# VH-VL binders against q9nrl2r1430to1533: the designs that were tried, part 9

Target 1, 104 residues: q9nrl2r1430to1533
Amino acid sequence: GGVHELSAFEQLVVELVRHDDSWPFLKLVSKIQVPDYYDIIKKPIALNIIREKVNKCEYKLASEFIDDIELMFSNCFEYNPRNTSEAKAGTRLQAFFHIQAQKL

## First folded at step 9 (VH-VL)

Design g73
Fold by OpenDDE, fold request of step 15:
Structure g73 (fold): chain C 104 residues (1-104), chain A 122 residues (1-122), chain B 107 residues (1-107)
Amino acid sequence: as target 1 above (104 residues)
Amino acid sequence: EVQLVQSGAEVKKPGESLKISCKGSGYTFTDYWIGWVRQMPGKGLEWMGIIYPGDSDTRYSPSFQGQVTISADKSISTAYLQWSSLKASDTAMYFCARQGYDLKGSYYFDYWGQGTLVTVSS
Amino acid sequence: EIVMTQSPATLSVSPGERATLSCRASQSVSSDLAWFQQKPGQAPRLLIYGASTRATGIPARFSGSGSGTEFTLTISSLQPEDFAVYYCQQYNNYPLTFGQGTKVDIK
């Protein structure tokens, strides 16, 4: 992507990480901590991975970046029931993301 | 280039407190687990625990739980290992190490600090 | 905890010869097995992760194999700089555990 898009991605990731509801998404889920996670989630991703992809300029289109963020939320909702703290945090963070993504 | 640089050798007496450090560079410090490994003189490697600086999630080996404290200051990309009261048996080399990961949720130590020698004697 | 047992304790090999190191886990660790090299006065260095993947910059003469409970590190042609202690380590479950090490020295 262009310099403008890259900086926008970096800023958005920083904002997501700093959000109070980012805690379920900060790091790739450990299979030691969640033994059945990878039996259910086949395309794991987290904010640390997305940030690394941004830093490595792996996103050539905004749509690719958005797709990874949406995948992150999708994984959360697939694995976590609606009444869990993780799902509730994901719902709030996703709403925040959708507002911020208007800047892209 | 990923680097972990640890604080210098320590000479202490039993009962004294100690905090040693490990500074990461060449990568986003908050986005990788960092752990501590003990190696007593002439012995093998022992996992002590790990911490994720991004959220301070910390895991200890049962053998070291309550014996040491692992912490991190992400503002200066530094992890810490500390004792409230050293004993002679704490004499050892202490390594910090970063954990890389695969997309199947496994984490492995990929980069190591140079080690900090701690000597505790009366 | 998962106990990692390495054999032999000491392996004497001539330069240019093949070295074979074994690591056994008390229960399955899948492929979550790493090999480290440590020279006197130095930090361990990652050689192999995922049982069989060489870390960046590791020479092709190093190879890892195995899964479950039996693992092998092979040095196809021992070089002078390869004389060291080698550790296996499982990262499949907490607590993370290391083997007791195999010392590779010159015959």
Scores: ipSAE 0.926, ipTM 0.962, lowest interface PAE 0.4, mean pLDDT 97
Fold by OpenDDE, fold request of step 15:
Structure g73 (fold): chain C 104 residues (1-104), chain A 122 residues (1-122), chain B 107 residues (1-107)
Amino acid sequence: as target 1 above (104 residues)
Amino acid sequence: EVQLVQSGAEVKKPGESLKISCKGSGYTFTDYWIGWVRQMPGKGLEWMGIIYPGDSDTRYSPSFQGQVTISADKSISTAYLQWSSLKASDTAMYFCARQGYDLKGSYYFDYWGQGTLVTVSS
Amino acid sequence: EIVMTQSPATLSVSPGERATLSCRASQSVSSDLAWFQQKPGQAPRLLIYGASTRATGIPARFSGSGSGTEFTLTISSLQPEDFAVYYCQQYNNYPLTFGQGTKVDIK
């Protein structure tokens, strides 16, 4: 979108990355480390990928950016049981995101 | 433009410590794995290990586990490879390389540093 | 570890000719196979990843094929700058492993 919107996306990604609960989301899941991941998750995404898309100006609408972030969380909850550290971190980070996203 | 620039050639003696560096630029350093590859004189390429600067997640080849230490300083976009005590057999060219990725969860080396020659002799 | 075996060790080809390099994996690596070119005194350069996808800036004369355990790098018409050592590398499982290389030199 516009310059201000792009900056907002950049800043929000920075805030998400810096959050204590970002650790499950920092990088694309390696199929070496999680062999069954891509049998379950069909639209993989992570903060590094989202940041790259922001840097490449691939998001024309805030809704597109938000959709990718929500997809990231959705993938986490789909793959990880509720009692896992990943799911718990995701829950907290998503709550943080929802608050920040209201500013977009 | 993605670039990896490594530190200069080293001439060392057995038993000495060494830390060589690889500085990344032209991309978000924290968002890509960076690895080290050894090439002994006249030989092929050997994977040593990788590190994700964003969280310091580090993986070693079994043959290099405990023999070297891979680290990164994301504040200056630099990865390191270090030895506590060099051996003559450590004489080799050492390359750093960035791992790109596909959306199938695979990571491949897409950009390489120019290499650092390490010579260890008494 | 997955052992990568390249053949032939040396391939002598005349400029303009087709070069075919082979790489075999000791077990399936799916399509997680990369090809690199290395010239004397230089760092390796990525040519192909995902077994068949050319890296950015790589000339169309380079092509990769195969899956599972058998892979091929083809240079349709060898150019003077193509004389080098070529390595295949699997990134399907740790430890990451390279083939021993094929040297392409002038016939």
Scores: ipSAE 0.925, ipTM 0.961, lowest interface PAE 0.4, mean pLDDT 97
Fold by ESMFold2, fold request of step 15:
Structure g73 (fold): chain C 104 residues (1-104), chain A 122 residues (1-122), chain B 107 residues (1-107)
Amino acid sequence: as target 1 above (104 residues)
Amino acid sequence: EVQLVQSGAEVKKPGESLKISCKGSGYTFTDYWIGWVRQMPGKGLEWMGIIYPGDSDTRYSPSFQGQVTISADKSISTAYLQWSSLKASDTAMYFCARQGYDLKGSYYFDYWGQGTLVTVSS
Amino acid sequence: EIVMTQSPATLSVSPGERATLSCRASQSVSSDLAWFQQKPGQAPRLLIYGASTRATGIPARFSGSGSGTEFTLTISSLQPEDFAVYYCQQYNNYPLTFGQGTKVDIK
């Protein structure tokens, strides 16, 4: 990916982090704080990890970046029942992401 | 390169307040936990607590809960450790340290500040 | 609280020889164990995490092993710069706890 594409990934992560509904996704879930998470979620990801991958230029295609963001939401919906604050936040942030991703 | 630079040595009297700092650079400051570790003279290492600067999520060791305040100012990439009323027994070296992570949800200290010596005496 | 106990308290070793440091946990910490090196007047330095994974830039002479409650740090050919205090630390549960340290001295 070129400089413009990497800048777009970085900008999108910034917008996601700024969103009010980003709170469930800011950091990789702690095994100490949520002991059963890693029994259920086998491909963990969070915004801090995605930003690190952008900073290290680990995304070669926009589809790879989009796949990690969608995985983040999928994990949220798999772990959290629909009626939880986490799942509701995930729904709203995912909708925001789909609009912003059109810029890629 | 990742660096944690701490504020300089402090000489204080019992009852005084103090706030020491730890400035992170070379990485995204808001994306990593920062912890504080005490080392009393001639003694080992004691975990005091951690903060995630991105959302201010803060966890304290029971031994230090209510004894210190851990905070961060993400606009200047700086974490803080503070006392409202120092005791002579607070004389120690204080380290800040960043936590790295693995994809099994474990967090471990990977980079350390140089330490801040705090001396509390009459 | 998970108590970490290190042995021996002091280990006297000649340069070029092998040093073996032990760390025991009061309950299982799985593989959530780190080893740190600390020289006088300096900050701790991460050597090993995950019980056996060398941190970036750590020489191959440092190796870690174990899981559950018993762990070892091995320095296969001790160098002059390796004389220091070594701490194990569990990060399996809060509070995070360190062992009391093993001092490695030149014999």
Scores: ipSAE 0.740, ipTM 0.921, lowest interface PAE 1.0, mean pLDDT 94
Fold by ESMFold2, look of step 9:
Structure g73 (fold): chain C 104 residues (1-104), chain A 122 residues (1-122), chain B 107 residues (1-107)
Amino acid sequence: as target 1 above (104 residues)
Amino acid sequence: EVQLVQSGAEVKKPGESLKISCKGSGYTFTDYWIGWVRQMPGKGLEWMGIIYPGDSDTRYSPSFQGQVTISADKSISTAYLQWSSLKASDTAMYFCARQGYDLKGSYYFDYWGQGTLVTVSS
Amino acid sequence: EIVMTQSPATLSVSPGERATLSCRASQSVSSDLAWFQQKPGQAPRLLIYGASTRATGIPARFSGSGSGTEFTLTISSLQPEDFAVYYCQQYNNYPLTFGQGTKVDIK
């Protein structure tokens, strides 16, 4: 990726964070607050980590960035039953992501 | 480079209000927990609480719940510790500190502000 | 609340000698244990997190070990700049708690 792709990744993360349904994804889940989370989720990721990777230019391909975003949603659906507020927020944010990602 | 810069020393009287600040730079301020730690004169360190500025998620030590307010203004990358009515026993050094994380969901203090000395005396 | 107890309260050590600091938790904290150094008039500095991982820029003479309830900070060859107070701190459960400190002083 070039400078244009990195700016697009930054913009997309900003839009995801700004979205009302971002609340389950803003920060890495705390082991204190959710004790069993890391027994179930083995590849944790959150918007704060993705933003740091963008800032450090750690994504070499757009597919790597997209994979981390999709992993974030996959983790949400794996940990949370589909009728929970977290899973519903994940469904809506993922739909928003798919729309915005078409612009990459 | 990560830097936390705190507001200057304060001399106050009992019953007065106070709001001290901690400005973060060199990182994405909204993406890291910031905590406050008290050190009374000649004593050790006491955790007061933490805030995630990105969503204002705030956790207090039971010892400080209802005694102080922790807040943040993410538009200026600044966290705050506030008293509505100071007591002489609030005389202490107050540190802010950022929490790093590992991929097991553990959070630990990695960078510290320089401290703000608060003196409350009549 | 998890009580963190450090020993000894004061450790008198000559430069070049080995210093061993102990920290005990009142219940298991797994490996969620940090060590901090604090010099007079300064903020604490992170030395070790995860019981045994050195923080960025910390000299190799500092090492941490232990898990569960018993933890040790070792300074293998004490330097003049190492005379300070050392705190352990658990981050396994709320409230987060510090030990009372061990002062490492010149013998």
Scores: ipSAE 0.681, ipTM 0.910, lowest interface PAE 1.3, mean pLDDT 94
Fold by ESMFold2, look of step 22:
Structure g73 (fold): chain C 104 residues (1-104), chain A 122 residues (1-122), chain B 107 residues (1-107)
Amino acid sequence: as target 1 above (104 residues)
Amino acid sequence: EVQLVQSGAEVKKPGESLKISCKGSGYTFTDYWIGWVRQMPGKGLEWMGIIYPGDSDTRYSPSFQGQVTISADKSISTAYLQWSSLKASDTAMYFCARQGYDLKGSYYFDYWGQGTLVTVSS
Amino acid sequence: EIVMTQSPATLSVSPGERATLSCRASQSVSSDLAWFQQKPGQAPRLLIYGASTRATGIPARFSGSGSGTEFTLTISSLQPEDFAVYYCQQYNNYPLTFGQGTKVDIK
């Protein structure tokens, strides 16, 4: 959207990246490192991609930005069993995101 | 526009240490893999390794594991390649390169630095 | 390790003619194949990624094809500025590996 919206999206992404539980989400999953990931996850997304879209002003609505972040968590829970470190990190980061998103 | 600017040419003797740099600009440095590629005089390209500056995830070619250190300082958008003890056989051109990605999880080099010539003699 | 083999080592082609460069992988790399151009004294330039997708700003005369183990770079109407060495590179698995290069000489 406008300049204030883009600044808010960028600030939220910075807060997510700085969070201790961001580690599963920082970069797009590598096909070399996780060979079966793309057989299961068909709409991949990560914080690096979301930040690029913010920087290029590709989000027209705040809902589009929020949808990409929620997709990121949904992918995590779809690929990772609930007892994994990745899924636990996802649960905690998603809770943090929901709190921060109220500030939008 | 994406730019990778490397440190200047080096002339060294065997046994000396060296750290060369690659500064990225025009993009979010911590969001892209950076790799190092060696080209010995008159020879082809050799992948040395890559680093993701955002979390320091680092992968080495087996040929270079233990021979060099790849690192990054995300606060100044700079990647490094370093030797603790240079050999004459380290004489080469060294390129840094950024990796782009596709949504199938593949990473490919899309932008390259200008190269740093390292000459190790005697 | 996946060995990438390019042929021919040197290709002499007149301007305006078609150049065809081959790259073979020792095992399947799917479509995870890039082509680079390197002119003397310069850094490599990305031409093609994903076996067949032209990188931004690359002229339409460059095209790539293939999958699995056999790949081709085609220059449909060779220009004087296309004199260079061309490298293929697989990024399907670690270590990432380049072919040894094909030098394109303009007759």
Scores: ipSAE 0.691, ipTM 0.909, lowest interface PAE 1.2, mean pLDDT 94

Design g73
Fold by ESMFold2, fold request of step 24:
Structure g73 (fold): chain C 104 residues (1-104), chain A 122 residues (1-122), chain B 107 residues (1-107)
Amino acid sequence: as target 1 above (104 residues)
Amino acid sequence: EVQLVQSGAEVKKPGESLKISCKGSGYTFTDYWIGWVRQMPGKGLEWMGIIYPGDSDTRYSPSFQGQVTISADKSISTAYLQWSSLKASDTAMYFCARQGYDLKGSYYFDYWGQGTLVTVSS
Amino acid sequence: EIVMTQSPATLSVSPGERATLSCRASQSVSSDLAWFQQKPGQAPRLLIYGASTRATGIPARFSGSGSGTEFTLTISSLQPEDFAVYYCQQYNNYPLTFGQGTKVDIK
């Protein structure tokens, strides 16, 4: 990815972090705080990890960046029943992401 | 290069308040837990608590809960440890430290500040 | 609270020899175990995390082993700069706890 894609990835992460429904996704889930999480989720990801990968230029294609963001939502829906606050926040943030991703 | 720079040494009297600081640089400050560790004179290391500056999620050791306040100001990449009323037994070296992570959800201290010596005496 | 117990309290070894430090946990901490070095008047330095993974920039003479409740830090060829106190620390559960330290004196 070129300089335009790196800036766009960075800006999209900033917009996701600022969104009110980002709270389940800000940091990698702690094994201490949620002991069974890593028995269920085998490809963990969170906004802090995605930002680090953007900063280190680890995304070479926009599809790789989008795949990590979608994985983040998929993990949320896999771990959390749909009636939970986490899953509802995930649904709203994912909708916001799909709108913002059209700008890539 | 990741750096944690702490505020200077303090000499205080019992009953006084104090707020010491830890400024992080060379990384995204809001994306890493910051912890505080006490070392009393001639003693070992004691975990006091941690904060995630990105959302202010804060966890205290039971030994320090209600005794200190951990906070952060993400606009200036700075974490704080504060006492409302110091005791002579608070005389110690205080370190801040950043936690790295692995993809199994474990967090471990990887970078440390230089320490802040707090002396509380009559 | 998971109690971490280190032995010996003090270890005296000659330069070039092997030092072996032990750390025991009161219950299993899996591999969530770190080792730190602290020299007089300095901050701790991370040596090992995940029980056996050497941190970036740490010399190869430092190695860690163990899992569950029994852990070992080995310094394969002790150097004069290795005079320090060594702490183990579990990060498997809150509160995070350190061992009481092993002081390594170089003869």
Scores: ipSAE 0.746, ipTM 0.923, lowest interface PAE 1.0, mean pLDDT 94
Fold by OpenDDE, fold request of step 24:
Structure g73 (fold): chain C 104 residues (1-104), chain A 122 residues (1-122), chain B 107 residues (1-107)
Amino acid sequence: as target 1 above (104 residues)
Amino acid sequence: EVQLVQSGAEVKKPGESLKISCKGSGYTFTDYWIGWVRQMPGKGLEWMGIIYPGDSDTRYSPSFQGQVTISADKSISTAYLQWSSLKASDTAMYFCARQGYDLKGSYYFDYWGQGTLVTVSS
Amino acid sequence: EIVMTQSPATLSVSPGERATLSCRASQSVSSDLAWFQQKPGQAPRLLIYGASTRATGIPARFSGSGSGTEFTLTISSLQPEDFAVYYCQQYNNYPLTFGQGTKVDIK
């Protein structure tokens, strides 16, 4: 197999996934584990889904990619109270994202 | 193309340890749950457990909790199922399978490995 | 656990005929129900998920219906390659559980 150079979106997703505060965002929330999640969150998304969209070239504009990332954080803050570990992790990861997104 | 390739057939004796493998390719290994399913000779399918390689989140069936260990090495896109001490009753076909998902938070098995036959006899 | 019960245990059908397989859950699983086909010496293959959605590449002759506790897999016109064992599986709650299977053989 050949080695391909990562696009800016791919690189940013890799950095987000590797971040210590990515744990609430790595996978789509299971309704088995969180039975009321989908009663509240209507546009679910996670880093694995975003990565899939990147790999399938579904983002034509940087704004579309950024919108999905922001949606991911918005969902976290909508469902999780501010004093939860999830919300705190989300706050830190979002700050990191905002810094990295300046490169897009 | 999504593929799950499992390790070869095993012939073991009671009391021996065993670790079988399932290698994923054609997709991002860390981004999908992968599970193990047992099928005893001439019998149906039994869910054993699942693991998310991205964070090692692991769930077991109560029937298999403490009886086996499910793990993953994301560096080589491989999931494992292991026994510390095999029993004759562990004789079965073992399948690994990937879970796809829908945006309503449900996960279903969409791709399967070819199976690993484990035979345990004195 | 949610117990999945399939019927009949064996279904004898002639090629070209309609086959109807049933799957019952001991409690509601909503639409979180999958159907799998397994041929001798092979791994299971996903046919239907979400109770009624055909997986990619699955022929139109396979269809799934039902919700809650009663589900049906229908093969509108049985083809030679369709003789196999079929399993239903709920993924609505842990532990995930399969039906005991229905064997579709030649009449």
Scores: ipSAE 0.926, ipTM 0.960, lowest interface PAE 0.4, mean pLDDT 97
Fold by OpenDDE, fold request of step 15:
Structure g73 (fold): chain C 104 residues (1-104), chain A 122 residues (1-122), chain B 107 residues (1-107)
Amino acid sequence: as target 1 above (104 residues)
Amino acid sequence: EVQLVQSGAEVKKPGESLKISCKGSGYTFTDYWIGWVRQMPGKGLEWMGIIYPGDSDTRYSPSFQGQVTISADKSISTAYLQWSSLKASDTAMYFCARQGYDLKGSYYFDYWGQGTLVTVSS
Amino acid sequence: EIVMTQSPATLSVSPGERATLSCRASQSVSSDLAWFQQKPGQAPRLLIYGASTRATGIPARFSGSGSGTEFTLTISSLQPEDFAVYYCQQYNNYPLTFGQGTKVDIK
């Protein structure tokens, strides 16, 4: 493939993935690893899924992209207590996202 | 198009080390699990383990834990399977395979490499 | 581990006839069951996932059914290119496990 310029959404996803606090969000939660996850979370999502949607041009509006990112964080805070490493990472990553999203 | 291309056939002796490769293309390599499956001559398929190149999360079958090492180099979209000391019983075809997923949290092998034949004999 | 048992070991059928392959799990795997086809000298190919969903590009003559511990792969009208070994595989729990395979050959 040839070199191409990344869209704003692509760039932001890359930055989120590369962030130190992205580890809870990199991949869809496996029900083998977390058997009760899908009993609680009904709209699962992760950065790999969001990136796929970006690559497939499924986001027509910035608000749609932002909604999915916020859903990802919402799921994290719904499933993980505030004092967990996952929730703390999510809090930091979300703050980073909010700053970067101003560039959209 | 999703493709997994594996390294060529290997002929080795017992005690030698070996590292075979599987290069993914046509998709974002870091965003999908990739696994290894053994098939001994004339036998069935055996799951060895999987790795998520995005974070190097690795899972092994108990039967292969400590017997092989699964790794990945995301900079070149390549997964590896390696032995520190081969045995004659390691003679087999080795397949790499990508895991797709559903939104119910399940992961299934959807694309396979062409296989790498490893022959170990004195 | 969850043991997957396929039957029969060998299934001889004539072209155009229906082939029915069985796969049993030692414990429930819900619908986390895949079927693969493997021809000599080739890699396995995904046919069915989620017990009953055909993978992209798979002909309609292939269908999967079942849940829990009993599963079936059906080839409604066997074509010449369908003679191969078929494997079921559960992905409900680690370690992931395959059945021992069913060889479908020509009668």
Scores: ipSAE 0.925, ipTM 0.959, lowest interface PAE 0.4, mean pLDDT 97
Fold by ESMFold2, fold request of step 15:
Structure g73 (fold): chain C 104 residues (1-104), chain A 122 residues (1-122), chain B 107 residues (1-107)
Amino acid sequence: as target 1 above (104 residues)
Amino acid sequence: EVQLVQSGAEVKKPGESLKISCKGSGYTFTDYWIGWVRQMPGKGLEWMGIIYPGDSDTRYSPSFQGQVTISADKSISTAYLQWSSLKASDTAMYFCARQGYDLKGSYYFDYWGQGTLVTVSS
Amino acid sequence: EIVMTQSPATLSVSPGERATLSCRASQSVSSDLAWFQQKPGQAPRLLIYGASTRATGIPARFSGSGSGTEFTLTISSLQPEDFAVYYCQQYNNYPLTFGQGTKVDIK
């Protein structure tokens, strides 16, 4: 990715963070606060980590950026039953992401 | 470079209020926990609490719950530690520190402010 | 609350020699242990996290080992700038707790 592509990733992360349904995804899940999370989720990711990777230009392809965001949602659905507030927020934010990602 | 810059030394009387600050720079302030640590004269380090400025999630040590308020103003990348009524026993050095993380969900203090000396005496 | 106990309280070591500092937790903290160095009048500095991983910029003479309840910080060849107080700190559970410190002095 070039400068314009990295700016698009940055803008998309800002939009995701500002979305009302971002609350389950803002920070990496704490092992202290959720002790069994890392027994179940082996490839953790969150918006704070994705933003750091964008800031450090670690994404070389748009597909790598998209993969991390989709992994974030997949983790949410794997850990949380579908009727939970977390899973419902994930469904809505993922739908928003798919609309915004059309611009990449 | 990551920097945490704290407000200057304070000399106060018992019963007075105080708010000290910690300004973070060189990183995305809202994406990292910030904690406060007390060091009483000649003593070791005591964790007081942490805040995640991105959503204001705040956790206190039981020893400090109700004794202090931890807050943040993300618009100016600044965390705060506040007393409503100081006691002489609050005389100490106070450090802020940022928490880094690993991909196993552990958070550990990686960068520290320079400290704020608070002296409370008649 | 997980109590962290450090020993010895003071360790006298000649420059160029090895220093070994001990830290014991009252219950298992897995590998969620950090070591900090604090010089007089200064803030603590992170040396080791995850029990054995050196923080960025920390010289190779500092090494950490252990897991569960018993941990060791080793300084393999003490330099003049290494005379300080060293703290261990667990981050396995709240409240986060520090050991009481080991002071490393010139012998």
Scores: ipSAE 0.722, ipTM 0.918, lowest interface PAE 1.1, mean pLDDT 94
Fold by OpenDDE, look of step 9:
Structure g73 (fold): chain C 104 residues (1-104), chain A 122 residues (1-122), chain B 107 residues (1-107)
Amino acid sequence: as target 1 above (104 residues)
Amino acid sequence: EVQLVQSGAEVKKPGESLKISCKGSGYTFTDYWIGWVRQMPGKGLEWMGIIYPGDSDTRYSPSFQGQVTISADKSISTAYLQWSSLKASDTAMYFCARQGYDLKGSYYFDYWGQGTLVTVSS
Amino acid sequence: EIVMTQSPATLSVSPGERATLSCRASQSVSSDLAWFQQKPGQAPRLLIYGASTRATGIPARFSGSGSGTEFTLTISSLQPEDFAVYYCQQYNNYPLTFGQGTKVDIK
């Protein structure tokens, strides 16, 4: 992969962050605000963390990057019921991601 | 390296407005909370509030709610603290600080600006 | 709010000696406790977070312990550059609150 994959990851993260449905995923959930979150979610992640990993070149394979993004959505659907705004936003954003990920 | 650079010292009169700044560099500005901490002369540290520049999510201490406004301009990686009408009691050093995070949802101040001295006197 | 109380207000120690600083929370803050060092005219510097994790670049002589409501910062062998004011801070709940500080000065 190298430089091309890194650039692709950076661009995709930018697109995800700019998406209207990114709001549940922009930052790591604060346990002050959601006290039970980390009792349920054991592998927390968010777009800010993923971007940090991209910036630090921690992703050597596209599959690793994709796995983290999918984990982010998985966590959302695990914690949030289907009828919540968070889950609905996640569903739309994940669909967008799947389309964009085909370009990787 | 991560750096927070604050605007210079201010000398103001009661009733005047003021907006001080904190510019972040060496990291993705939108991806970390920025907070403001007051330190009155010879006193300890007081948490004022925090903002997440990525979505402008803002939290205030009850003691400072309605007394100041915290904002950010992500286009220039800058956070702001402002008063509409200063009081003599606002005389203090003001620090901005970045909140780092662990993977357990905890946020702690890991980098600090050099501080901005605000003096309010008639 | 959670009130953080530090003791003693001032701790006088000789270089090379052990310094023990205490911080008490009015209610449990779990391990969401940080220690900061501040020298005159400077910004605070993070020493410990998570009650016991040393921040990057912090010398091994600094250590933190405790959980819940009782916490301790220990400087195993005080160095000349360690004379300063030390603050504990909880980040377990809003509003975030600091202790009033302990001044470590030379005996």
Scores: ipSAE 0.891, ipTM 0.947, lowest interface PAE 0.5, mean pLDDT 96

